# Ledger of designs, part 2: VH-VL binders against o94966r282to384

Target 1, 103 residues: o94966r282to384
Amino acid sequence: LAFVKNDSYEKGPDSVVVHVYVKEICRDTSRVLFREQDFTLIFQTRDGNFLRLHPGCGPHTTFRWQVKLRNLIEPEQCTFCFTASRIDICLRKRQSQRWGGLE

## First folded at step 1 (VH-VL)

Design i14 (framework fv_imvotamab_arm2)
Fold by ESMFold2-Fast, scan of step 1:
Structure i14 (fold): chain C 103 residues (1-103), chain A 124 residues (1-124), chain B 112 residues (1-112)
Amino acid sequence: as target 1 above (103 residues)
Amino acid sequence: EVQLVQSGAEVKKPGESLKISCKGSGYSFTSYWIGWVRQMPGKGLEWMGIIYPGDSDTRYSPSFQGQVTISADKSITTAYLQWSSLKASDTAMYYCARGYTVEIDSYGDAFDIWGQGTLVTVSS
Amino acid sequence: DIVMTQTPLSSPVTLGQPASISCRSSQSLVHSDGNTYLSWLQQRPGQPPRLLIYKISNRFSGVPDRFSGSGAGTDFTLKISRVEAEDVGVYYCMQATQFPYTFGGGTKVEIK
């Protein structure tokens, strides 16, 4: 994916939270891969509104969204969770500096 | 050092509005979640909702969505719980608690610091 | 919502004897990050709750060794190896794996 609806904020001095607005994520086939200065969200979804924006795709389609980060993170300390209405991704900053933006 | 101090007890009538407070001190207020918990007289604990003061991200338990408003003012390190119109069934002890998100804390969402509680009595 | 069920509702114990409290969840508490966010809280009469145990079995700072937590998935236990007078109160399990966070109904520990 070139883009998916998202927003982000700095949560305290050590973390950045990214919200990705896609519903009905398939937990078993979805995950986030973290590296030192980027992450990749891999997901399958049954969200009809999202799928209608991607003609030819369905619940079996694996979407991939990669974000190049403004600053370095600690991959092993980053986490994610799937909620009913969105995906929450928590990035652990490598240094407690202010980013000013996600990318 | 680290403390949550809540406002004093309130006695109100049905239909009145109310806003109670929870003031944090001794830590970075914008770096932790604040949760609100209700305990009705002689009963157990129930989650009402949580707020992250750094960006005002607020999440309500379904049973409290639309019944209360949770807010925070980071300039005075204070979180609030508000009712537009109180009911007798709102009579309870209300606690605030400081916590971490499951996504970033090694403790998980562990609520380690609790306020002393605010007793709200709603009667005619 | 995840439903948390505690047993027993009340546990009268003789001083120095062990106490055991069970907590069961309606679905698995394993988070997508692999951790299980199951905590135990103590509420002494007239006081706010106090954190005892987090992530199933980790004692919070200042909590005595006689408290221990165990379990996995949906079935969890809090044990007090030798109950002391100051342990009187209500004990709650809590899950924070999924919002809304939910509490068990509480278990009252009393001295006989």
Scores: ipSAE 0.000, ipTM 0.550, lowest interface PAE 16.3, mean pLDDT 85

Design o04 (framework fv_ogalvibart)
Fold by ESMFold2-Fast, scan of step 1:
Structure o04 (fold): chain C 103 residues (1-103), chain A 125 residues (1-125), chain B 107 residues (1-107)
Amino acid sequence: as target 1 above (103 residues)
Amino acid sequence: QVQLVESGGGVVQPGRSLRLSCAASGFTFSSYGMHWVRQAPGKGLEWVAVISYDGSDKYYADSVTGRFTISRDNSKNTLYLQMNSLRAEDTAVYYCARVEDYGDYEPLYYYMDVWGQGTLVTVSS
Amino acid sequence: DIQMTQSPSTLSASVGDRVTITCRASQSISSWLAWFQQKPGKAPKLLIYDASSLESGVPSRFSGSGSGTEFTLTISSLQPDDFATYYCQQYNSYPWTFGQGTKVEIK
């Protein structure tokens, strides 16, 4: 995917939180992969509204969304959580500085 | 026939360097990511490093960061591991293994399906 | 780092037995787990990927199950060729990590 509906904010000096707005994520077949300056969200979803925007795709379609980050992160300290209404990704900054933006 | 063959192992003194090679055949080498995994005598498997299909992404285990360098030459279908500042704890059989790579969008985070036979590196005085 | 712990570390079994090996992750890894078989002096061989998918050419007596943090490898009827060490491996997160291994030996 070129785009997924998202927003982000800096949580204190050490973290950036990214919200990805896709519902009904299939937990067993979805994950977030962290690298030093990017992350990839891999997911399958049963969100009818999301799938309607992607004709030909279904619940077994694996979507990928990669974000190249403005600054470096600590991959092993980054986390993610799937909720009923969104995906929360927490990025741990390598250097505690203000980014001003995600990319 | 898909095959990976490691070479370059041997006996080396602490502090010295050694370069391992992994020759690939029977598949499109440039379409796959490649791992190095090691196993100390009588011990379990330990991941060492990985490189993406085009060499643009590389990851290392903390134990080898700054000392080992993974690289590849797609024109020669060969993977390399340059090992510098070798320590006794680096003594192991070193295996190369391939991982499916969906281009630059792949995370290298897939399963290893084909493994080489391994090459033994012994670091001793 | 995600720690992978296998149970048991060693088990003794007879030909024809049903053998179950467990693997636990310190954090959720979804289904991003592979199982490998290793015989003495040989390279590891992939048996199962994505927790439950059987690799081509692997006998159907091998099966995998689980998701999240708890996984199992089952050999439904142990054959002489199956006495080996088995490793689980997660590929959910860097760094890639292996379990310590489970040795299946003859009783």
Scores: ipSAE 0.000, ipTM 0.566, lowest interface PAE 17.6, mean pLDDT 86

Design o05 (framework fv_ogalvibart)
Fold by ESMFold2-Fast, scan of step 1:
Structure o05 (fold): chain C 103 residues (1-103), chain A 124 residues (1-124), chain B 107 residues (1-107)
Amino acid sequence: as target 1 above (103 residues)
Amino acid sequence: QVQLVESGGGVVQPGRSLRLSCAASGFTFSDYGMHWVRQAPGKGLEWVAVISYDGSNKYYADSVTGRFTISRDNSKNTLYLQMNSLRAEDTAVYYCARSEYSSSWYDEYYFDYWGQGTLVTVSS
Amino acid sequence: DIQMTQSPSTLSASVGDRVTITCRASQSISSWLAWFQQKPGKAPKLLIYKASSLESGVPSRFSGSGSGTEFTLTISSLQPDDFATYYCQQYNSYPYTFGQGTKVEIK
């Protein structure tokens, strides 16, 4: 995906939070892969509003969204959570510094 | 109306422990990051530790890492600093200070309010 | 860690003088710098944040400028209440670091 609706911010001294606005995520076939300066969100969803924006796609379609990060993270300390209304991704900064933005 | 009041300072022997408290009033404590900053007698300011508004993130100065623990209780509007294995070099006035934290890339994390300080003296 | 160096360490001045204090960072901190005033026995008081923004209630004779690595605090016309120690502080990255302080004393 070139684009998915999201926002992000710094949470506390050494973390960045990314909210991805897609609901009804299929947990068994969805995940986030973290690397030292990027992450990839891989997901399947039954979100009718999201799927309506992607003609020809359905619940079996695997979407992939990759973000190249402004600064380095600690991949093994990063987490994610699928909620009823969105995806929460928590990035742990490798160096405690202000990023000023996600990318 | 914003007020930060430190307590718990005193004279303690090297190797012992001491716990400092900072009682906050006049603002929504859980919306702010909290810091400890110290000042040795006749010396400058040294940043010690920070804790995020929800307590999930913490960072420490290298000089205190492994010995000091910062924590907070948002239900009591109180910030804490647990100081273990105290050394003569830890002798200082300890200040608590707040910094703005919202869910925004544009927050400025400067110290707008400070407490009056509490003196910790580590001596034999 | 980012090293903050102030100059001068001590400054002797008279009431009415223009006073300038400089602060240098060992690496770029953009505009993430604050200036504090401290009087004996008191907690530090915020004067300037984001390098040049005057805190509410601080007299307009105080001003700040600079970005990157070079910063200046200016007092345009020194008043008796201004004899104090001044500290710069970066809040670009943890650990937060302070300059060593500049003492402004009576000539």
Scores: ipSAE 0.031, ipTM 0.704, lowest interface PAE 6.0, mean pLDDT 89

Design o06 (framework fv_ogalvibart)
Fold by ESMFold2-Fast, scan of step 1:
Structure o06 (fold): chain C 103 residues (1-103), chain A 121 residues (1-121), chain B 107 residues (1-107)
Amino acid sequence: as target 1 above (103 residues)
Amino acid sequence: QVQLVESGGGVVQPGRSLRLSCAASGFTFSSYGMHWVRQAPGKGLEWVAVIWYDGSNKYYADSVTGRFTISRDNSKNTLYLQMNSLRAEDTAVYYCAREFYGDSYPYFDYWGQGTLVTVSS
Amino acid sequence: DIQMTQSPSTLSASVGDRVTITCRASQSISSWLAWFQQKPGKAPKLLIYDASSLESGVPSRFSGSGSGTEFTLTISSLQPDDFATYYCQQYNSYPLTFGQGTKVEIK
């Protein structure tokens, strides 16, 4: 949770994009849950570099990363995508204002 | 070097249409949000419209909503503004502008030289 | 909409003068403000972003300050190239809005 490498940026007025740098995500057992002011990333991975940083864990370990957001989002309009090199999370802002930060 | 070149301006009668183009070069066009900003003769700057990098979202100033349509063709590195039902108050120099991308706050780091649209009867 | 008001609308100054232009937002915009310079017949040019960050290639005599609702652009020693109109722009929220402009003209 605490050791997930990530960054984020505001994509125009309506969205915040969060990149999580973990490879080889297991799509069938990984997902993102969105609520009005937080999200939870739940994932399993075969990323050897990531797993080496978590010595007791393996491909069947379920990792959870919860982020409490600075401002409100529209949960039903948020999306996520698992790519070969990272996880992309797109948050849809409830109001078109600058956040200045993720949390 | 970043360049934005507008074209398509001219003199047109009220109620008619014009389409403006903005040709981009010197950067990865498909990675940036793009805007149109206008300036009436002797007046200040007025924001007109924005389109996201992938064309998925668009916003317009209230003064042009329902009349103007912003679009882009990333394969041609070109931004467009379709202007319908033109009014005398739409007379202005129209600039295309690139928003800063990276931290994605929407301020304009590069502008084109502008194209003049004159709506007169 | 966020209203941006500049003061003064016009000022007369001489080369070497310190020039100060103020911009006020009708509601807080944090630091989400840019300053642009426009010379007659030319496109606007970015001077300052995030209220106080100097754009690359812009002379150090230009500086910006402020946050929230009150912002200032300062030219520490006015040069001949600086006679122009200056605009502030908020990018806190849509629609994006500009101040009405401040014309810096020769005294």
Scores: ipSAE 0.000, ipTM 0.575, lowest interface PAE 16.2, mean pLDDT 87

Design o07 (framework fv_ogalvibart)
Fold by ESMFold2-Fast, scan of step 1:
Structure o07 (fold): chain C 103 residues (1-103), chain A 121 residues (1-121), chain B 107 residues (1-107)
Amino acid sequence: as target 1 above (103 residues)
Amino acid sequence: QVQLVESGGGVVQPGRSLRLSCAASGFTFSSYGMHWVRQAPGKGLEWVAVISYDGSNKYYADSVTGRFTISRDNSKNTLYLQMNSLRAEDTAVYYCARDLWSEGYDYFDYWGQGTLVTVSS
Amino acid sequence: DIQMTQSPSTLSASVGDRVTITCRASQSISDWLAWFQQKPGKAPKLLIYDASSLESGVPSRFSGSGSGTEFTLTISSLQPDDFATYYCQQYNSYPYTFGQGTKVEIK
């Protein structure tokens, strides 16, 4: 489990966007795994501010953040992007409905 | 202030076509999803169609699918509804409405004054 | 499609009365419900959104409550300006659907 700062919003009827605020993600050892009603972010980071919140951890520590979703998604249509300042996760809803929340 | 002004309504014969326009002003039109809602004389409100801020997503009520086309021209701040194969059941006041979300999946905060379409022989 | 049913269809009331209008959804819509007021010959006007949030500029005598499938619009002390037709609308899923309307008439 990881203490990650995040927010999310619904983008139209078909998508939910999740922002995870961690910098300096190691792309080679980080990924997002999508399932029908959850996603798991697995990551390593050199973000000093993030690591300060996790005493005893360092750049080679693998963090895991799993989110159990309110509704079903289409795993193969979900995407993610690692930027210099954050991680953007785009979830594709299985049904066009408003969720009202991420979990 | 925010204004939505519909035009293009009138009397038209069954089977013909008509195009409605909704002129938007007082806000950044290209940032909002837009809807068409209609109301038959003496009846309640019926949702017709939605279009996202950039026109990439559109949804229609089953009653108009295949006959009506929603579109927008952000350079002119104008929303359109192309109505083909009109039926007597399409007789209604047509309102355009602004959605709080760019993708068009929230409530309506502003409505136009409406334009009357009468489909009659 | 989600069916929205309002009760009553017509209501006779006097100035100063407490008026309640109920709206029922055929399936859960969480809080994704708005209430609109419509006067003859005019466009609908937003009163309440997200089931209970009062739109800016709307008098505090209007309030909304409910969640899931059962919702209520209340006017705590009816004023002359409040004689109108009221509609609930769900925005949980497409197609968006409205209740049939409740006409609040002078007694």
Scores: ipSAE 0.006, ipTM 0.609, lowest interface PAE 11.2, mean pLDDT 88

Design o10 (framework fv_ogalvibart)
Fold by ESMFold2-Fast, scan of step 1:
Structure o10 (fold): chain C 103 residues (1-103), chain A 124 residues (1-124), chain B 107 residues (1-107)
Amino acid sequence: as target 1 above (103 residues)
Amino acid sequence: QVQLVESGGGVVQPGRSLRLSCAASGFTFSSYAMHWVRQAPGKGLEWVAVISYDGSNKYYADSVTGRFTISRDNSKNTLYLQMNSLRAEDTAVYYCARDLEVDTAMVPYYFDYWGQGTLVTVSS
Amino acid sequence: DIQMTQSPSTLSASVGDRVTITCRASQSISSWLAWFQQKPGKAPKLLIYDASSLESGVPSRFSGSGSGTEFTLTISSLQPDDFATYYCQQYNSYSYTFGQGTKVEIK
C-alpha cells in the first residue's frame, strides 16, 4: 500500500504515537515490524469501508504499509496495539528530539 | 432527511464563555462522528474539532486546544461545543457537520451534511 | 498540518465557459479530497468526494480529478447557479484542512 489513513503526534520527548485508521483488524494475521528507521504494518481486515476502497480485495488479502521515519527509533522498545476502531503504534525515539513530522 | 440545526451563538465579551448546540435528526446520531467547522466573516473554512460516535475520542485544531471542549449527548441527538476564554479571532459562523463514518471506527471522512451555522461575535 | 493551496483565488467567467480550479496538498493525501460549493450566506454543499466521485444530486457538468498532491475541479459549461466560492478539503487525517477558496465571479 502506498497509503493508509493515519495521523501521529509526539508523546512527551521520547515517543511518537501513530494511529492507523483501519477497523476490524485480524489479530492472528496482522503485526508491525520495527527497524531502526522504518516500520512495516502487515494486516488483514474485515473493515468494509477500507475494503470498498480496494476493489478486488477481501478479508484474506494481506496488506503491507511501510513508513520510512524522519529519525531513528529503538526497535525493541516500540509497541503496537489493535483496537476495535484503529491501530495504535508507539515508537520509542532513539534521541529525545522534536521530529516535527513522521516522515 | 438528515438535518443539523445549530444554536447558542450571539455576542460575547473577550475572555468569557459560550456554549453551542447542534440538534441532529433524520439519522442514527449515535453511529456518526461529528465535527465543528467555523468561518470568520469574509474568510475561508477552518476545522475546529471532532468527536467519535460514542464520545470517547476527540481531536481539536491547535488554535482552540485547551479552550474549547467538544461533547455529545446521544440520548438527545445533540452535539455541543463549550467555548472558554473567547478571543476576537474566534468570531465566526460555527457549523456542525456530519462525518460519513458509521459503526464505530474513527476513520477520517468528508462532511456529507452541514448545518446552517450560528454566528458567534466576540467583541468588547 | 497538511496545507491546501487553491489556484486561482478569484476567477471571472461567463455562462457556458469551461472552468478549472486547482488544489495542491503539501504532502500526498492519496484520493482523500472533497470539493464544496458555498454561496453567500449559506452553508457549504458537497460536490465531489474521493477526488472524483460525484455526490448524488450534483449536476454532471461538475467533475473532479487528481491524486496525491494535485487535484482539479472542472465545470464543463458554467451555469448562472455556479457563481460561488469553491473549497477543497483533505480528509487524509484529522486536523482537517481546507484550501483558501476560489471565488467564481461573473465576467
Scores: ipSAE 0.000, ipTM 0.542, lowest interface PAE 15.9, mean pLDDT 85

Design o13 (framework fv_ogalvibart)
Fold by ESMFold2-Fast, scan of step 1:
Parts: sequence; C-alpha cells; structure tokens
Structure o13 (fold): chain C 103 residues (1-103), chain A 125 residues (1-125), chain B 107 residues (1-107)
Amino acid sequence: as target 1 above (103 residues)
Amino acid sequence: QVQLVESGGGVVQPGRSLRLSCAASGFTFSSYGMHWVRQAPGKGLEWVAVISYDGSDKYYADSVTGRFTISRDNSKNTLYLQMNSLRAEDTAVYYCARDTEIPVYSSGEYYFDYWGQGTLVTVSS
Amino acid sequence: DIQMTQSPSTLSASVGDRVTITCRASQSISSWLAWFQQKPGKAPKLLIYKASSLESGVPSRFSGSGSGTEFTLTISSLQPDDFATYYCQQYNSYPWTFGQGTKVEIK
C-alpha cells in the first residue's frame, strides 16, 4: 500500500474531512471506496514529486491507500472531491461523537 | 443570478506586473473553486490557474508557473490573478470561470459552468 | 499533458443542416469532457458536460456522445444562433486542456 501525506479534522458534529496531498490526480482511474469502518483511496497520478518518492512507478501505476477508521461511518453519505493538488474526503459519522483521531 | 465581472486589464510593457480581479455575485462564492482561462487574439482557449474554495490549494499551467499567483478573498467575493514578469505571449483576454464542484460534498465532477465577460491584457513595447 | 484535437477546424453549413464536430483525446478521459460555444466578442458558454449531459437551458438540438478518446457534438438542425466556434475540454486530470476549436460558419 502506498504511504501518502494527509491530515484530517472534524467538521461540525457529524463529519470528518480528510485531505490527501497528491496533485495531478487522474480522475478517470481514481476513486474512493467507503465501508462502514474503512475507506480505500485508489488513484493514479502524474505528480512528479510523488512519483519520485516511488522509484519504478509512473503515471500508469495504480496506488492504493486503505485506512481503518477509529469509528463507524455512513458509507452512502460519504463523499470525495479531487482538487488541483489534493483530494478531499468527507466522512459522515454514524454517531455524532468526537473522534480522537482518524484511525 | 450568477455574475462574474473581471477588471484590471490594460496595456503594459514586457517585464512589468498587472493584477486582475474578478467580482462574483449571485452565489455562495466561498463554496466554489475558481479558475482563470485566457484566449490570445484569434486563438483558442488556454487554462491558466485554479484555486480551491478555501484558497488553500492552487495549480498553474506550466507557461505561467513562477510568474502568476492566483488568490481569493472570500469576505469580498473576489478572485485575483497577480501577473509578474509579463511577456508578449501573455497578451490575451483573461476570463474568470466558476468550477461546478461543491468541495467535500461531492465526487468532484467539475467543469466551467459560468464565465465572466473577460478583460484584455496587452503586453507590448 | 492530454492533447485535445478537434475536426474539422472549420465547417460551412446552412440553417437546417445536421452538424457533427469530433474531438479526440491523446489518452482515455472516460466521460470527463465538456463542450463550449463561443460567439465573437463573447465568453464561452457551457453546452454539454460529462460527454453527453445537456446543460440546463441549452436547446435539445445539441447533443454529445462518446467515451474514452473519441467524442462528438451534434447539432441536429442548425439555427442562425448556432454560427459560432465550438471547443471541447477535458477535465479528467490537470492541467485542463481544450481542443483548438471548430468554427461553424455560414455556407
């Protein structure tokens, strides 16, 4: 599984936002899969700085980042968004409680 | 009704700087990513830069990287493009355009849904 | 960068004609393609997004099709208001890139 720079914060009482810092994401071949207590980010990128950290990989390499979450989410209410230089993942909490961390 | 109005264009000598503004109204500006797109006289469209809804994420075309800076002021509903070290090749009508993306709430199916009228930048000696 | 190539570069047509414009991507962009119309002195106007989805308020005579690397914009019955330049744009990955444009002019 690839290591990827990220951070997260709680947005209001019922959401957690995760920022993943990879630019030039290929939308056609990238997606986020949500489960009740995990998500998997699958992506391809043309980010030269990111690819330099992964010798032997290129624009056609599919990277996979899986996170087991500290608490349960509502998969069908989770969303993601690709911006120019980061991925925003919005997790809908199943129970409106403070998370001490992402995982 | 969505409105985008560019200003700040004009005639400038090579090597000088110019700052463009785009005033937005009729929508929640702070919820949308914004872009600059340019068009040289008699030529096609060229994407220039993008800024995320909160101003934290930016990306530039290679032709302007290191010279142009995109920024926004959500309290004033205004988008900016600071253009430094201008070249004759930067002569174009500059448009601001709204991303259809609603960040963190969608899968990011963005494209340009609204454009401003454009402002002409002429770089000549 | 993904290169977008349109054909034809110029098209002469009469009112009532069926007009087809093709756009090709240098690599697969799935359905992440938009079509824009631009009239002289005006900003571009969105017609179609996600290859085939008609933007609200755009006349039904406009339609888009295709996926992967080959896309078409069709105007089923050309109206006087449709003489303009048309651009395709991929938004699969940054940098976003446009085709060179297709000018639809009076025959």
Scores: ipSAE 0.013, ipTM 0.697, lowest interface PAE 7.6, mean pLDDT 87

Design o16 (framework fv_ogalvibart)
Fold by ESMFold2-Fast, scan of step 1:
Structure o16 (fold): chain C 103 residues (1-103), chain A 123 residues (1-123), chain B 107 residues (1-107)
Amino acid sequence: as target 1 above (103 residues)
Amino acid sequence: QVQLVESGGGVVQPGRSLRLSCAASGFTFSDYGMHWVRQAPGKGLEWVAVISYDGSNKYYADSVTGRFTISRDNSKNTLYLQMNSLRAEDTAVYYCARDEIVGATEVYYFDYWGQGTLVTVSS
Amino acid sequence: DIQMTQSPSTLSASVGDRVTITCRASQSISSWLAWFQQKPGKAPKLLIYKASSLESGVPSRFSGSGSGTEFTLTISSLQPDDFATYYCQQYNSYSYTFGQGTKVEIK
């Protein structure tokens, strides 16, 4: 999936936080896969507003969003959390340097 | 230790407004989402609303959508619920409860609750 | 919304009894279920999360099991402190829903 509403910010020198604005994530069929310089968000959702933007898709549709990162991360130290109103992804930088952007 | 204290409840007439507060202490308030949950006299629990750790995202139960507004002030460690167009059906004890911490894969929803504040909507 | 239904609505028991409370979801929620205890006039207290994980500080006589649509809370040997109302709650979908509650009262 090329278009999903998101933003990010650098939290201190060691982390980047990415917010993905999709509601009603199905926790048991959704996950984030981290690699050294990218991540993939895999999700199913019942978010009516999101699904209306994707005609032909429904609650059983599996969406994938891949982001190629500007710098390297430590995959084993990255985390994610599905909240009521969004997805929070916390990336642990491999080196403590300012990225200036996510991609 | 972790404490949540609700206030602002009282008796109010139908159609009026009321604002509830929840004061948090003993943890980094700005790292946690927060919920409002209510319980009508002699009835079960009903989830009302949630707000993200930074206040940017909110979600409401269908029964209160368009009438209630959840908000927070992280500088004061305080959660709010603005209740407009109150109905008799809104009569309940209102609890605040802690949601998940930002950025964690393991989460404990509703791990801490306040004592509740009673809202009575009557003519 | 996912509907949560508890059985029974009221349960009469004696100290020392094994008590079981069932919770059913209208659709699969995997293991995203929590159990709460509420005593009269007090706020609910988390007992179990992720269907079977015991919250820190909760006595080991409490246990949870199940996945998908059917879940059980068990109290292996009921104590006087356990007479309360118990609620299940799903958090698979974020319009969070509670069961109607099960009151455990003295026989």
Scores: ipSAE 0.005, ipTM 0.566, lowest interface PAE 14.0, mean pLDDT 85

Design p03 (framework fv_ponezumab)
Fold by ESMFold2-Fast, scan of step 1:
Structure p03 (fold): chain C 103 residues (1-103), chain A 124 residues (1-124), chain B 112 residues (1-112)
Amino acid sequence: as target 1 above (103 residues)
Amino acid sequence: QVQLVQSGAEVKKPGASVKVSCKASGYTFTGYYIHWVRQAPGQGLEWMGRINPNSGGTKYAPRLQDRVTMTRDTSTSTVYMELSSLRSEDTAVYYCARESYDILTGYYDAFDIWGQGTTVTVSS
Amino acid sequence: DVVMTQSPLSLPVTLGQPASISCKSSQSLVHSDGNTYLNWFQQRPGQSPRRLIYKVSNRDSGVPDRFSGSGSGTDFTLKISRVEAEDVGVYYCMQGTHWPYTFGQGTRLEIK
């Protein structure tokens, strides 16, 4: 995917939080992969509103969203959580500086 | 106060699987990676892999990828290491160890706290 | 995989004398973040390893100041300024810069 509805903010000097607005994520087949300067969200969803935007896709379609980050992160300290209304991704900055943006 | 406490010794036959536990206490369990390191009798240390207890994300040593599985239970602050298709060369003491994080620099550093070890013997 | 080579493998030392252990890596341990992830561990007979030094020269809390680490790039040294009876055991260097993490083969320190 070129786009998925999201927003982000810097949480203190050390972290960037990214919210991805997709509901009904299949936890068993969805995950986030972190690298030194990017992350990839891999997911399956039963969110009818999201699937309506992707004709030909269904609950068994695996979606991929990759974000090239503005600055370096510590992949091993990054986390993600699937909630009922969204995906929360927490990026741990490698250097404690203001990013000014996600990409 | 910070401790990693491992399960007891195991004796297994070739081809069996073993699952070793490592219970963490005295710190925020989801904030630190846990690694597994083993040591064959009279030999040195071998890194096996690590788990992020928050995400469940893992990285395994390439030679062990097809046989090792690491999992965690956040409700009991416990990490598990399961090794399948056991061979005699898997006879070793298995350690869990915590990867430290330097809050001032934001960088990782290896193994500030170790479990007491679990002896696994594979014999017929 | 990065190969870590220690020397000597056996180190008999008289009480109160200094000891020195060398560790060499098959490639540079400088990470892209600027840090060098070289650690030293002590393992006493029948005990778990204990970290002495992290990032080349930083001593862990509770580690006596007679232990010191130094080095850069591919060449590292652990020094004990005066050996005490409690120091008997095996010492390992370990790199955390490259995946998979790798250990040296160990140096056995014995008191004469």
Scores: ipSAE 0.005, ipTM 0.563, lowest interface PAE 10.0, mean pLDDT 86

Design p06 (framework fv_ponezumab)
Fold by ESMFold2-Fast, scan of step 1:
Structure p06 (fold): chain C 103 residues (1-103), chain A 124 residues (1-124), chain B 112 residues (1-112)
Amino acid sequence: as target 1 above (103 residues)
Amino acid sequence: QVQLVQSGAEVKKPGASVKVSCKASGYTFTDYYIHWVRQAPGQGLEWMGRINPNSGGTKYAPRLQDRVTMTRDTSTSTVYMELSSLRSEDTAVYYCAREGYYGSGSYDYYFDYWGQGTTVTVSS
Amino acid sequence: DVVMTQSPLSLPVTLGQPASISCKSSQSLVHSDGNTYLNWFQQRPGQSPRRLIYKVSNRDSGVPDRFSGSGSGTDFTLKISRVEAEDVGVYYCMQGTHWPYTFGQGTRLEIK
């Protein structure tokens, strides 16, 4: 997947929060993988609004979104949460520097 | 306010089946797994299985796999657990529990909210 | 199946004193993702279980600081630094690393 609706902000000096606007995430088949300078969101969804934007795809389609990060993170301290309105991804910076952007 | 509300107590004879319900409210039903855990009188907790409410996919404890069935109804935000071929050893309180997350962000962890329990008594 | 063994099974404790519960697993609980999915639950008389600790040492929201979890691999401990009357109940460890998920047999904490 080349694009998914998202935004991000720096939360204090140590974290970057990424919001991904997809609802109805399938928990069994969705996950986030963190590495030192990228993450991959892998998901399936029943979100009709999202699926409408991806013709030919359905609830069994696996989407993959990989983001090359501007700076290094601590993979073991990064987290994610599937919520009612979106996916929240919290990145823990390796160094407390301002990024100025996600990638 | 997250709530899991279970159906009322059941009394069954050996060989019968029982179907317990768990109605979820206060969150997006399809975002969280529901697990079933039982507890025999005076005994510990035993994991029975789980269901993904989004896909309907299930995973059962191997010793119960031939007797347990979990289903859901997304229109009513309700999960069902049916246990067949009941024996006196199945007498227990049956709980549903949600697989949860912590708010500051971490990988998911198990059983953040529990139903009140349903007592199932199997007697001859 | 991974066997979870708790000790002691019965823990009488004097009010205000510390309490310690051990949990040992038959296999390492380190998941391939690097996390250790060991949880502790409290069940007060007549109530549903409540999660106290997740991933070995993280306290759940609303859980008092007197509760702490520690350990690694196969050996884990739940400690209560100063037992209060409301702490009476049964404590269970639980592993979510290996399928099927399994609980310890429980430790009954009693005052007196």
Scores: ipSAE 0.007, ipTM 0.553, lowest interface PAE 10.9, mean pLDDT 84

